# Miniprotein binders against q9bqp7: the designs that were tried, part 126

Target 1, 240 residues: q9bqp7
Amino acid sequence: VPQNWFPIFNPERSDKPNASDPSVPLKIPLQRNVIPSVTRVLQQTMTKQQVFLLERWKQRMILELGEDGFKEYTSNVFLQGKRFHEALESILSPQETLKERDENLLKSGYIESVQHILKDVSGVRALESAVQHETLNYIGLLDCVAEYQGKLCVIDWKTSEKPKPFIQSTFDNPLQVVAYMGAMNHDTNYSFQVQCGLIVVAYKDGSPAHPHFMDAELCSQYWTKWLLRLEEYTEKKKNQ
Short names: E, the ipSAE of ESMFold2; O, the ipSAE of OpenDDE; V2, 0.75 times the mean of E and O plus 0.25 times the DockQ between their complexes.

## First folded at step 13 (miniprotein)

Design Gf10
Fold by ESMFold2-Fast, scan of step 13:
Structure Gf10 (fold): chain B 240 residues (1-240), chain A 97 residues (1-97)
Amino acid sequence: as target 1 above (240 residues)
Amino acid sequence: SPDEIVKEIEKLAEEVRKLLKEGKYDEAIEEALKAVYKAYELGDPELIAKVELLLAEARIAAGDPRARYIIRIAKEIAEWLGSPELIEEVEKVRKKE
């Protein structure tokens, strides 16, 4: 356990709606500076096993696809992920036209994959929005904060090609979600409390997306692991 | 959950062994690849090595020279883990090549 323990939830905040809540989802721009991002912390503190397995996965993929095929695969995964996030932001944003949302919805199997999840999503509070933990000094850009089945969640949208998942993006998904949650709960730009997470894995072939719901207890368990990774990052930076 | 993924991998592995016995090598390779990708998703190095070796056996049966590179991946994992049992399994598959 970390010696300087910090809570994921802010006792001064409520998850209930109040009159000061904005009517339009928040979209705070990310200001990149010397403060580390969640993704950088996770990338720089991968375990020796994670690094070893990532190298074996790359070797495996190149063996199956060839070098050019692997480059095409990774480029396509990145492009499809970006388009999926743009489509979801459009669908969930109240400022877009319904016609444009419907056209974007028809453009990928990933959007078809996530339809049954979207029917349970409402009360969008933030989209593609920056978070900063003022005390722990890290930043991030979260995908979405909305109610899923009546519970306010940090929602992270992931794409996966069956049967060939993009392994690099899957190792630390729960840690990424709770890091954003803890930052948002302690960021003065936000007034509400988030206690739940949701990782949605959408599939290219349109097969039903897998929702991985994280309740408050599970989020607290992953928060402890995130704090250890953040301590490792901070210590490593002092020693370099 | 991780336990559910392990069960899915075990089911795929059983299907691969059945297909190999039936001489359906291309189908065995396809099912073995699914098991390999699920094992990497789970991130269990011992399980990855075991299903990579199963894929290698399927490729050997099919006469596919890529089997030697797959055996190399499994060998590197077995050596990294320092597992005598797994190193022995790698050697058994290598001798079939």
Scores: ipSAE 0.658, ipTM 0.911, lowest interface PAE 1.0, mean pLDDT 85

Design Gf11
Fold by ESMFold2-Fast, scan of step 13:
Structure Gf11 (fold): chain B 240 residues (1-240), chain A 97 residues (1-97)
Amino acid sequence: as target 1 above (240 residues)
Amino acid sequence: SPDEIVKEIEKLAEEVRKLLKEGKYDEAIEEALKAVYKAYELGDPELIAKVELLMAEAYIAAGDPRARYIIRIAKEIAEWLGSPELIEEVEKVRKKE
């Protein structure tokens, strides 16, 4: 159990849209702060085994690709992920001119992979938007908040390119989603309540993306684990 | 699921052993690499070490000097785990080099 427990959901908020909600998805800019990001907390609190396996995976990749090839590979993975997120933001934005201009981004295998998920996404409330938890002192940049099959979700878009350590890619993704959710639910820049999460894993070859839906109960379970990781981060920072 | 990944790795390992018996060393290396990637995806250090050792055996059969680097990775994992059984498996493969 976390020593400094805090609720993921905000009893003062509703998941129903109201007339004061903006017609355009919110995009709050991420501001530089000494407050740690969700990504930093998760990276700094990996288990010894996760760190060890990540280093062995790097050795494996260097053996396969060479040092220069590995650097090119990691740079390319980053660029592909960035372009995938930019394409999704364009597709989900109500601005028609952006969708037309970004036509070249819309034909990637990752976008084909996610088409069947996108048809079930509507009511977009936020895109590439900053969240901050003032009480728990962390920040994040979430991908998307929208209705998936009628339920308001924090949606996280992932690209799958092997090899990746299974533990880091799959285990921490639910923690990332609930961390954003808890921050948004208590961030004054937002007025609505999110109780569900969705992790979408898209594939480069265009094979159908895998949606991993998280209901409110599952989100609450992962929230407790996120609080433990945040607590571990805080303790490690004190001991440095 | 993790169980499905384990089954895929086991199937790939069986194919590697079959290809090695048939003298198809380059094909065995390709299949072994697929098993290695899936083992890292699963994140099981014991399974990673075992599959890397199988790949090392394929490299040894092919006369590929990269076997020594693969054996080193498996050795580091076996030592990190403190597994006498796995350390012995590493030494058996090293002696074949």
Scores: ipSAE 0.637, ipTM 0.895, lowest interface PAE 1.1, mean pLDDT 85

Design Gf12
Fold by ESMFold2-Fast, scan of step 13:
Structure Gf12 (fold): chain B 240 residues (1-240), chain A 97 residues (1-97)
Amino acid sequence: as target 1 above (240 residues)
Amino acid sequence: SPDEIVKEIEKLAEEVRKLLKEGKYDEAIEEALKAVYKAYELGDPELIAKVDLLLAEAYIAAGDPRARYIIRIAKEIAEWLGSPELIEEVEKVRKKE
């Protein structure tokens, strides 16, 4: 059990829309300071096994692609992910007209991959928006908060590149989602409650994306694991 | 899910062994690389070492000098795990080069 336990859900909040909700999705800018981000906490608390395997994967990629080829590969993966997120923000934002959308940005296998999932997404409340947990002292930038199949979710968009898949921690993705959820539920910039998560893995070849839905019980289980990672990060920082 | 990834890896490994038996070495290498990448996504070091050795066998069959480096990576993982069985599998594959 975490020593500094705090609840993920806020009993004073509802997932139903209210009159104070803005007509446009929230996009609160991330204010950087010394407070750690969700991604930094997760990166700094990788297990010895994860660190060991990441180094072996890097050795293998360099062997296959060469040093310059590996740099090009990682740069391309990063750029493709960035463009995918920009395209999704554009598609889901009610502020943009069809004239304002870059057609080239919308043309990718990743966007084709998520079309069937987007049909079930509605009621967008936040896009590329900052969250901060005032009590637990961490920050994050979430991708999207919207209804998926009628349930309000923190949605995280992931890309998977074939034939050269990128190494990702499957278990860290749920931790990232619940970390954002817990922060948003206790962030005064937001007024609603989120209890569900959705991780969407999109494919470069346009193959149908895989949705991984997380109900409230599963979110609560991962929240406990996130709190343990956060405490581990805090202890490691004190010992440095 | 992790279980689905394991099943995908098992299917890829079976395809690699079939392709090796058929003398289709380049195709075996391609399928083995897919299995290796999937094993890294799962993060299971024992499974990573096992599919690395399968990739090494495909490289050996194709006369690809990269086999020695993949065997080295598998050996490092086997030693890190302290698995006598896996260390023996590494040595068995190395003797084929």
Scores: ipSAE 0.285, ipTM 0.747, lowest interface PAE 3.2, mean pLDDT 84

Design Gf13 (at its last look DockQ between E and O 0.53; V2 from the best seeds 0.00; counts 0 for: pae E 1.52 > 1.5)
Fold by ESMFold2-Fast, scan of step 13:
Structure Gf13 (fold): chain B 240 residues (1-240), chain A 97 residues (1-97)
Amino acid sequence: as target 1 above (240 residues)
Amino acid sequence: SPDEIVKEIEKLAEEVRKLLKEGKYDEAIEEALKAVYEAYELGDPELIAKVELLLAEAYIAAGDPRARYIIRIAKEIAEWLGSPELIEEVEKVRKKE
């Protein structure tokens, strides 16, 4: 149980659109500061088992690819993920001109993978936008806030290297989503309430992406786990 | 779901054992590697150790020197888990090397 519990949802906010909502999706820039990011908190509070298995996975990949091949592989995974996110931001932004060359490079896999999900996405409210929890003192950069099948969601786009899977903290993905959700719901830069999450796993080979929808109840359950991770991070920081 | 991934890994493991009996070592390695990757994504250390050992057996059959390093990975996992059964399985595969 977390010592410093705080609610994920803000009772003063609604998920209903209002006349003052911007017609263009919000894109608040991430500011440099000492406040920890969601990704840093999660990376610094991995379980002993997660750390152990990550080390074994690194040995596994180095054995197959060599040290230089492993570095190239991880760099390519990072670069492809970055390009995928940039492409999605361009596709979902009504004001931004698409980078034709970047889009063409991504069409053969990840973008093809998410086409059927994108058909159900509308009412985009935020893209690549910074969130900060004023009370709990953490920050994040979320991918997207939009309606998925009529429900306002924090949407997190993930890439899967299915032929050569990358160990991604898959159990931490729901924590990342709810951390962004809780921050946004209490961030003065935003006026709306988000109660649902969506993790979309896109495949390099163009196979249909898998949507993992999180309703309000599931988000509340993961929120408690996120609070425990944040508490652990804060405690470890004090004891360094 | 985790259950579906476990079933996929079990199916791959059965195919690997069949391919090994048929002397199709390269195909066995390919299928075993798929099982290994799925097991790492699932994050079940016992399952990872078991499919790494199966991959090691395929490498041994193929004369691939990487078998030694795979056995070491499986051994480290078995020891971390403190599993006498897995430690015994590691030793059985190591003796085939």
Scores: ipSAE 0.665, ipTM 0.901, lowest interface PAE 1.0, mean pLDDT 85
Fold by ESMFold2, look of step 15:
Structure Gf13 (fold): chain B 240 residues (1-240), chain A 97 residues (1-97)
Amino acid sequence: as target 1 above (240 residues)
Amino acid sequence: SPDEIVKEIEKLAEEVRKLLKEGKYDEAIEEALKAVYEAYELGDPELIAKVELLLAEAYIAAGDPRARYIIRIAKEIAEWLGSPELIEEVEKVRKKE
C-alpha cells in the first residue's frame, strides 16, 4: 500500500458533463513545468528486471538492424503511432467533414483495425488533452475521453506491429490510463469525472483491434500500483 | 490476459519446431521472431530466454551467423535468473552450432 494514498475518484464530481459544458471536445494545452509527466515517472521507476530486459532487446535489435537501422525502425514506429493518433483525432472531431479530411491519413491498416471499436465510441469529451493532478503533482496528455458502449472512458490508442511490438508501452499501459484518469478527476479544467478506462490495440495489417476495458474496480487496483510508482519516483528525487 | 499471451507464444513455438523438422528454416525464423517479440512484450525473462534459444536453433539450421549473438543474449538472461535448467538449455543449443 502507498504511504501517501489518494483516491482515484472524486465524490464531489458527476460522471456526466454539466449543462454548461462545451459541445466541442476539450483540448487543454500541455504546459512545460517542473512537475513530472506520467511517462517520465514510469520511465524513471522501471524495475531492474525491466531495465535488464530492455537492454537485451535493444542489443538484439541492433544486431538485426544495425545502429542506423534501429534508429530508423524506432522513428518509423513512433511516426506511425503519431499518424494514427492524428487520424483518430480527425475522425472523432465533431466539426470535421469527410471532404476536408486527408484521405491518405485515413488509408491505413491501423484505422481499418479500429473500425469495429469506433462504432461503439460516442460522446467525445476530450481529445489530445492535458491533465494535471494538483495534489499529487504530476501531468499528462491523454488521447481521448469518450463513451465506449455507453460508459465514459479514458481511452488510450496503441499501435502494434507483428512480430515487432514496442515493449515499454505494453507493461505500463494500464498505469498510464489510471494516472490520466486520476489527474482528470481532480483537474479544475474538467467539470466531470471518468470511472472507466479503455486500451485499444490496433494492428498494422488491419486485423480487428483488441479492446481492453477497465471497469472502476480494475482501475482502482491499477491506481494503487500507479501511486507506488509515483511514490518511488518522489523518493528517488528527494534522495538526489 | 497474460496467460492467454503465454499460450499464444507456446503455439508459435510449436509451429517453429514443426517448421524446423520440415526444413523450412526461413519460415521458422519468421515465426520464432514473432514469439520473441511477444515474449519481450510480456516481460517474462524465463519465457524470453526459451524463445530466444528457439530462434537461435532456427538461425543455426539456416546457417545464419547471428545465432552466436542470440545464444549470448539467452545465456545472459539465464545467468541473470540464476537458472541451472536454462543454462543447461543454452549449452545444448550452443553445441548444435
Scores: ipSAE 0.510, ipTM 0.864, lowest interface PAE 1.5, mean pLDDT 85
Fold by OpenDDE base, second read of step 14:
Structure Gf13 (fold): chain B 240 residues (1-240), chain A 97 residues (1-97)
Amino acid sequence: as target 1 above (240 residues)
Amino acid sequence: SPDEIVKEIEKLAEEVRKLLKEGKYDEAIEEALKAVYEAYELGDPELIAKVELLLAEAYIAAGDPRARYIIRIAKEIAEWLGSPELIEEVEKVRKKE
């Protein structure tokens, strides 16, 4: 049980979008501060087993690709992910930011992969927007807040070269999503609340993406796990 | 389910063994690599070590020098797990190199 329990949902916020919801998605810039990001917390609280296996995987990849080849591989994976997020932001933004839709960005297999999910996405409230949990002292940059099949969700877009049909195969992604939800629900920059999460795994080959929907109950379960990870991080930092 | 992924990896492993018996070493390596990548994605250290060893066998059969390094990875995993059975399996594969 977390020592510092805090609710994921804010009872003071209504789930009803205020009628004055801006037609433009929120894009709050991430401020550089001493507050840890969700990603940093998760990375530094990986289990010894996860760290061990990741290092073995890296050693194997270096064996196969060479050191320079592995660096290139890692850079390419990162670049592909970045381009995918940029393309999605462009698609989901109501303002035709006449930035020349680099038609090349839209022709990716990942974009093809998520087309069926995008059909069910509406009511975009935030894109690439910073969230801060003032009480729990963490920050994050969420990909998207939108309605998926009529339910307001924090949506996290992931790229994969391999099928991830199960939410369990998304590692710490559920924790990331609920961390963003909890932060957003208590961030004064947001007037609304989210109760659901969605992880979308997009595939390079254009095969249909897997949506992993997280209802309020599942979000609450992962929230408890997130709080434990945050406490572990905080304890590790005090001992350093 | 994680169980379905395990079954898929086991199916790949069986295919690798078949390919090795048929003398199709390059194809065996390719399928073994798939199994290894899936095992790492699953995050099961025991399964990773087993499929690494299978890949090592395929490399040995092909005369590929990468076998030695893969055996080392499998050994490190086996030692980390403290599995005497897996350590023994590693040593059996090493003796084939």
Scores: ipSAE 0.695, ipTM 0.910, lowest interface PAE 0.7, mean pLDDT 91
ESMFold2 (binder alone), look of step 15: mean pLDDT 90; pTM 0.900
OpenDDE base, look of step 15: ipSAE 0.692; ipTM 0.911

Design Gf14
Fold by ESMFold2-Fast, scan of step 13:
Structure Gf14 (fold): chain B 240 residues (1-240), chain A 97 residues (1-97)
Amino acid sequence: as target 1 above (240 residues)
Amino acid sequence: SPDEIVKEIEKLAEEVRKLLKEGKYDEAIEEALYAVYKAYELGDPELIAKVELLLAEAYIAAGDPRARYIIRIAKEIAEWLGSPELIEEVEKVRKKE
């Protein structure tokens, strides 16, 4: 159990739409400060096994692609991921905010891959928006908050180039999602409650994306693990 | 779920063994690579070592010299885990090289 246990859900909040909620999705900018980000906490508290496996995965990819091929692959994965997120933000934003969208940005295998998921996504409440846990003192930048099949979710969009994995950002995806969820639920910039998570893995070849839905119980389980990682990060910072 | 991914990896492994028996080495390599991909996403080092060894066997059958480097990855994982059973499995595949 974490020393400073804190609940993921806020009993004073509802996941129902409120008339006072903004008509356009929230996009709060991430500010530079000394408060650690979710990604930094997770990177600094990787287990010995995770570090070892990441090194083996890099060795695997270099063996398959060569040194130059691996560098090109990782560079392309980051670029494709960035463009995919920009396209999704454009698609999910109100039409008035999309008047300058790049048509080429919307024509990719990744966007084709998520069409099946997007049909079940509605009620978008936040896009590329900063969250801060005011009590636990961490920040993050979440991809999307919207209803998936009628349930309000923190949605994290991932790209995958089958069959080649990109492991560096995958081991802790559920922890990342619940960290954002807990922060948003206790951030004064937001007025609603999120109890579910969704990790969507989109494929470069356009094959149907895989949705990994996390219900409230599963989110609570991962939240406890996130709190332990945050505690470990805080202790490591005190000793350095 | 993790259990569903494990079952999918086992099905891929069976398909790889079938393709190897049929002499379809390039297809066996592609399926084995996909199994390796899923094992890394799952993050189970024992399973990663086992499917890497299966991929190594596919490369050996295809006459691909990269097999020795794949065996090295599996060996490093087996040694990190301290598993005599996996170390023995690595050695069995190495002898086929």
Scores: ipSAE 0.591, ipTM 0.885, lowest interface PAE 1.3, mean pLDDT 86

Design Gf15
Fold by ESMFold2-Fast, scan of step 13:
Structure Gf15 (fold): chain B 240 residues (1-240), chain A 97 residues (1-97)
Amino acid sequence: as target 1 above (240 residues)
Amino acid sequence: SPDEIVKEIEKLAEEVRKLLKEGKYDEAIEEAMKAVYKAYELGDPELIAKVELLLAEAYIAAGDPRARYIIRIAKEIAEWLGSPELIEEVEKVRKKE
């Protein structure tokens, strides 16, 4: 129960198509700002257990790979994630030139992994686009807003390297999605309402990606948890 | 689901114990490593400690000196949890070194 509760959905908006909506997906650039990002808030409000387990995982990986090997591994994970997001943006964009130039990016196990999900994705409305919640004072950069099986969703693309896990943000994925959703629903740069979320976990070996669909009820439950994390962040910032 | 991951870890642990009895130490280590990764993915500290200890037992059987460092990870988790039962399990595995 957050002290300063605010609704995730905007009663003045609809998920129905607006005739004034642009034909090209929105891509608003993220401005460097003193306003905290979703990822910053989540990173600064990890539970003591999350911090402890992250340190034990690092110890485990360093034991297995050595210190230099661990650094290389983490850099490679970030690079693979970046390339995966760039490939998805290219695939979902109406730009034919980008698809031609990104041929090598389109030939990865991760892209093979998501093919069955992509067949159910249509009506793309935003790609790699900035969101800001003016009332709650946070910003974010969402991956994608599109219809998944006919429902408008904030879609978050994740990579997973089996069998080796990269733990850092796994437990906070639903919070990240609803934070973006709440921001978009109250951001004047957007005109529509999003009520559903989708977390897609793609696998390096090309095995079928796992979709985790979040309906409006589940999004509302995670939204309350996100508000508590944001409140904790704000209190910690006052005390520094 | 979390329950399905737990079942997968339990099956891997059973396979590890079987391979250890058969003297197939390298295969036991490989299967134990899979259980360790799944436990970290699940994020259950008690389960992580237990499968790390199982991996340590496999390393001990193989004569691998890395067992000592794995036991240390499990010990740190057991102490953080304040679990007398888990601390006892750590000590039991340490004595096999």
Scores: ipSAE 0.644, ipTM 0.893, lowest interface PAE 1.2, mean pLDDT 86

Design Gf16
Fold by ESMFold2-Fast, scan of step 13:
Structure Gf16 (fold): chain B 240 residues (1-240), chain A 97 residues (1-97)
Amino acid sequence: as target 1 above (240 residues)
Amino acid sequence: SPDEIVKEIEKLAEEVRKLLKEGKYDEAIEEALKAVYKAYELGDPELIAKVELLLAEAYIAAGDPRARYIIRQAKEIAEWLGSPELIEEVEKVRKKE
């Protein structure tokens, strides 16, 4: 039970299309802020099990690749993820300038992996856009807000590299999605309501991506867990 | 608590096995996905591998090609744990593909 409970959904907003909604996806830039990001809150409040698994993964990788090899591997994973997000933003945007997309980036295994998911994605409303929860004081940068199989979702694109998948990125993904959702639903820069989430895990070898759909009830359950992590973060900061 | 989450996962796993026996493959996949979500939340790699194999069985029954990917994930976890028992379970599920 969180002490400072706050609702994930905004009763003043509708999830239905509005004639006043922009025809072009929103892209609110992320401004430097002292307010904590979703990622920072989650990183600083990891459970004992999450810390244990992350440390085991790190030690195993260092044993196999060496310290320099591990640094190169993690840098490569980061770069691949960044390029995958850039390619998806390009694909989902109707802008003419994105016609000059890098041919090699569009041919990646990750992009092949998500093709079947993209066929069910339409009505894009936001891409690489900043969200801020004005009451709970946290900020984030979400990947995408669009309809998936007819339902408006916060969509988070994840990469998984074979043979050493990044285990840490799977654990808090539902919390990350609902944190963005709650922020967007209460951010004055947005006018619509999101009640569903989608985590899409793409694979380097082009194997079909795994979609993790979160309905409103599941989002509400993870929202409570996110509020507990946020309280833990705030308490930890206060005790300095 | 971790113990409560484990009990929830076991309940979901039992429901999946029941649905598979009844030929209700889409419902089995839905319940298996819930179990996988909770196992990742708990962060127990052995339990993650076990429920992923159960999800893979549901995908195989439904003719869903995603089974191959999930089997691969479970195999990597089993190899990292150095668990002969889990490696054997992975191979049993792979052979059903």
Scores: ipSAE 0.000, ipTM 0.126, lowest interface PAE 12.6, mean pLDDT 80

Design Gf17
Fold by ESMFold2-Fast, scan of step 13:
Structure Gf17 (fold): chain B 240 residues (1-240), chain A 97 residues (1-97)
Amino acid sequence: as target 1 above (240 residues)
Amino acid sequence: SPDEIVKEIEKLAEEVRKLLKEGKYDEAIEEALKAVYKAYELGDPELIAKVELLLAEAYIAAGDPRARYIIRIAKDIAEWLGSPELIEEVEKVRKKE
């Protein structure tokens, strides 16, 4: 799949506000269907080395925590991630008031970790919203689309639990961001253009989150790699 | 950066070796585990194998029977890489068990 047939940016769209743009952030629900998600494509196209190292990491964690302890650890990692995303959606929603917020969601170390990033986030356009690339036939659920330091970004919030990292598909975070970006830019449910990405890694202990900004050129480079992963997924699905 | 993470792992490894010489086995295990987690996060299989072997040495010194399983993880990685040098390092640690 040539990149020039499926560009990441839509020449018919602008990143500037339009009168047709809703004043409330978009939240389109993820619909049931057979179309693969971004995360499924990435998980099914891991390199042999990534798969091998993931299996060694699982052995490492089971050796340390026991089988039940490992299951509890992974369940807790996903639960904490879910709560972190729910808290961020609440914080960034213009419809929310302080009285309506759950204090427990807002007191986590992860939320403390991202405070300095949130100061630079404004103009929220979408939160926890479904995207679909109609031509390339994949779907995703993106975390946030907002201005970061004045630039409209697809923002992906990540949690890191130190000292015990969860490593599945860690190296694919930029691919996930550009996949959502390309889908949104070609999804008829949206009218605006996104050209930048931001991956924010938050820490459980409250230490300052690390922002990884992706400009338009970097997003284009990762888009080419995402298209190769999508092609690999499609080919593997035929040959299973 | 990846280079900075490698330096952090190397510093942790040096601290582990120092703690082992001092007979502080539990502290050596704690520092070695930090190095192991950083190496997995970086995703460098050669470095993972090396710090797993260092952790195995700490477990051997502490009399922890888990050392044999750690050596097996390092051996699997060394064989995956086809590294004669790393395979030799695995055998050296195995003989200490």
Scores: ipSAE 0.654, ipTM 0.902, lowest interface PAE 1.1, mean pLDDT 85

Design Gf18
Fold by ESMFold2-Fast, scan of step 13:
Structure Gf18 (fold): chain B 240 residues (1-240), chain A 97 residues (1-97)
Amino acid sequence: as target 1 above (240 residues)
Amino acid sequence: SPDEIVKEIEKLAEEVRKLLKEGKYDEAIEEALKAVYKAYELGDPELIAKVELLLAEAYIAAGDPRARYIIRIAKEIAEYLGSPELIEEVEKVRKKE
């Protein structure tokens, strides 16, 4: 178990709308400093097996695509992911700011893939917004906080290049979600409580996206694992 | 879920063996690659090694020299796991080339 246990949920907060909540979704800018990000903590605390498998996957992809093809493939995956997130932020924002590029992205396979999920999303409270855990001293940039089927969730949007995988900390997606949740629940820039998570995997070919819902109990279980990863990161940092 | 992915991999592996028996090497390679990618998605090193070896067998049957590089990946995984059984499977496939 973690040495420095801290609760994921804040007993002083409610998941119900607060009168002080803004009418538009929050978008707190991420400020870089020496405080580690969720992504960095997870990257620096990958298990020996995860690191080994990532290197084998890299060899596998290079065998198929060549070195230049692999670089192009990874660059394209990141670009497609960025465009997908930009399109979702535009769609979920109450402001009509669609540009020609956004119009083109609305016809993409990834956006088609998530349509049935988006129908169940409402009450957006935060988009592309920074979170900081003031006590545990980490930061993150979450994708979205909104109600999914009536439950307030931290929502993480993922793209899949099926059948070709992009293996980069995919096993840590639940940890990423609960890390953002715990930070937001204790961040003074926010007044509400989030107890659920949702990981949405969208497909390039437009096939229906796969939602992975995490209830409060499951979030609590992954939170304990996140605390262990954070502890490992902090210990490694002391030894540098 | 992990269980669903395992079942998909098993189904793909069975199809690969059938295609190899029928002499349909290009189709066997295609199906084996799907199994390999699903195994990496699951993150089970033993299963990754086994489906990589199946892909290597398909390349050997097709006369594709890339089989040797695939066998090397499977060998590195078997050695990492310290599995005598898997190391023996790697050697068995290597002797077919």
Scores: ipSAE 0.656, ipTM 0.903, lowest interface PAE 1.0, mean pLDDT 86

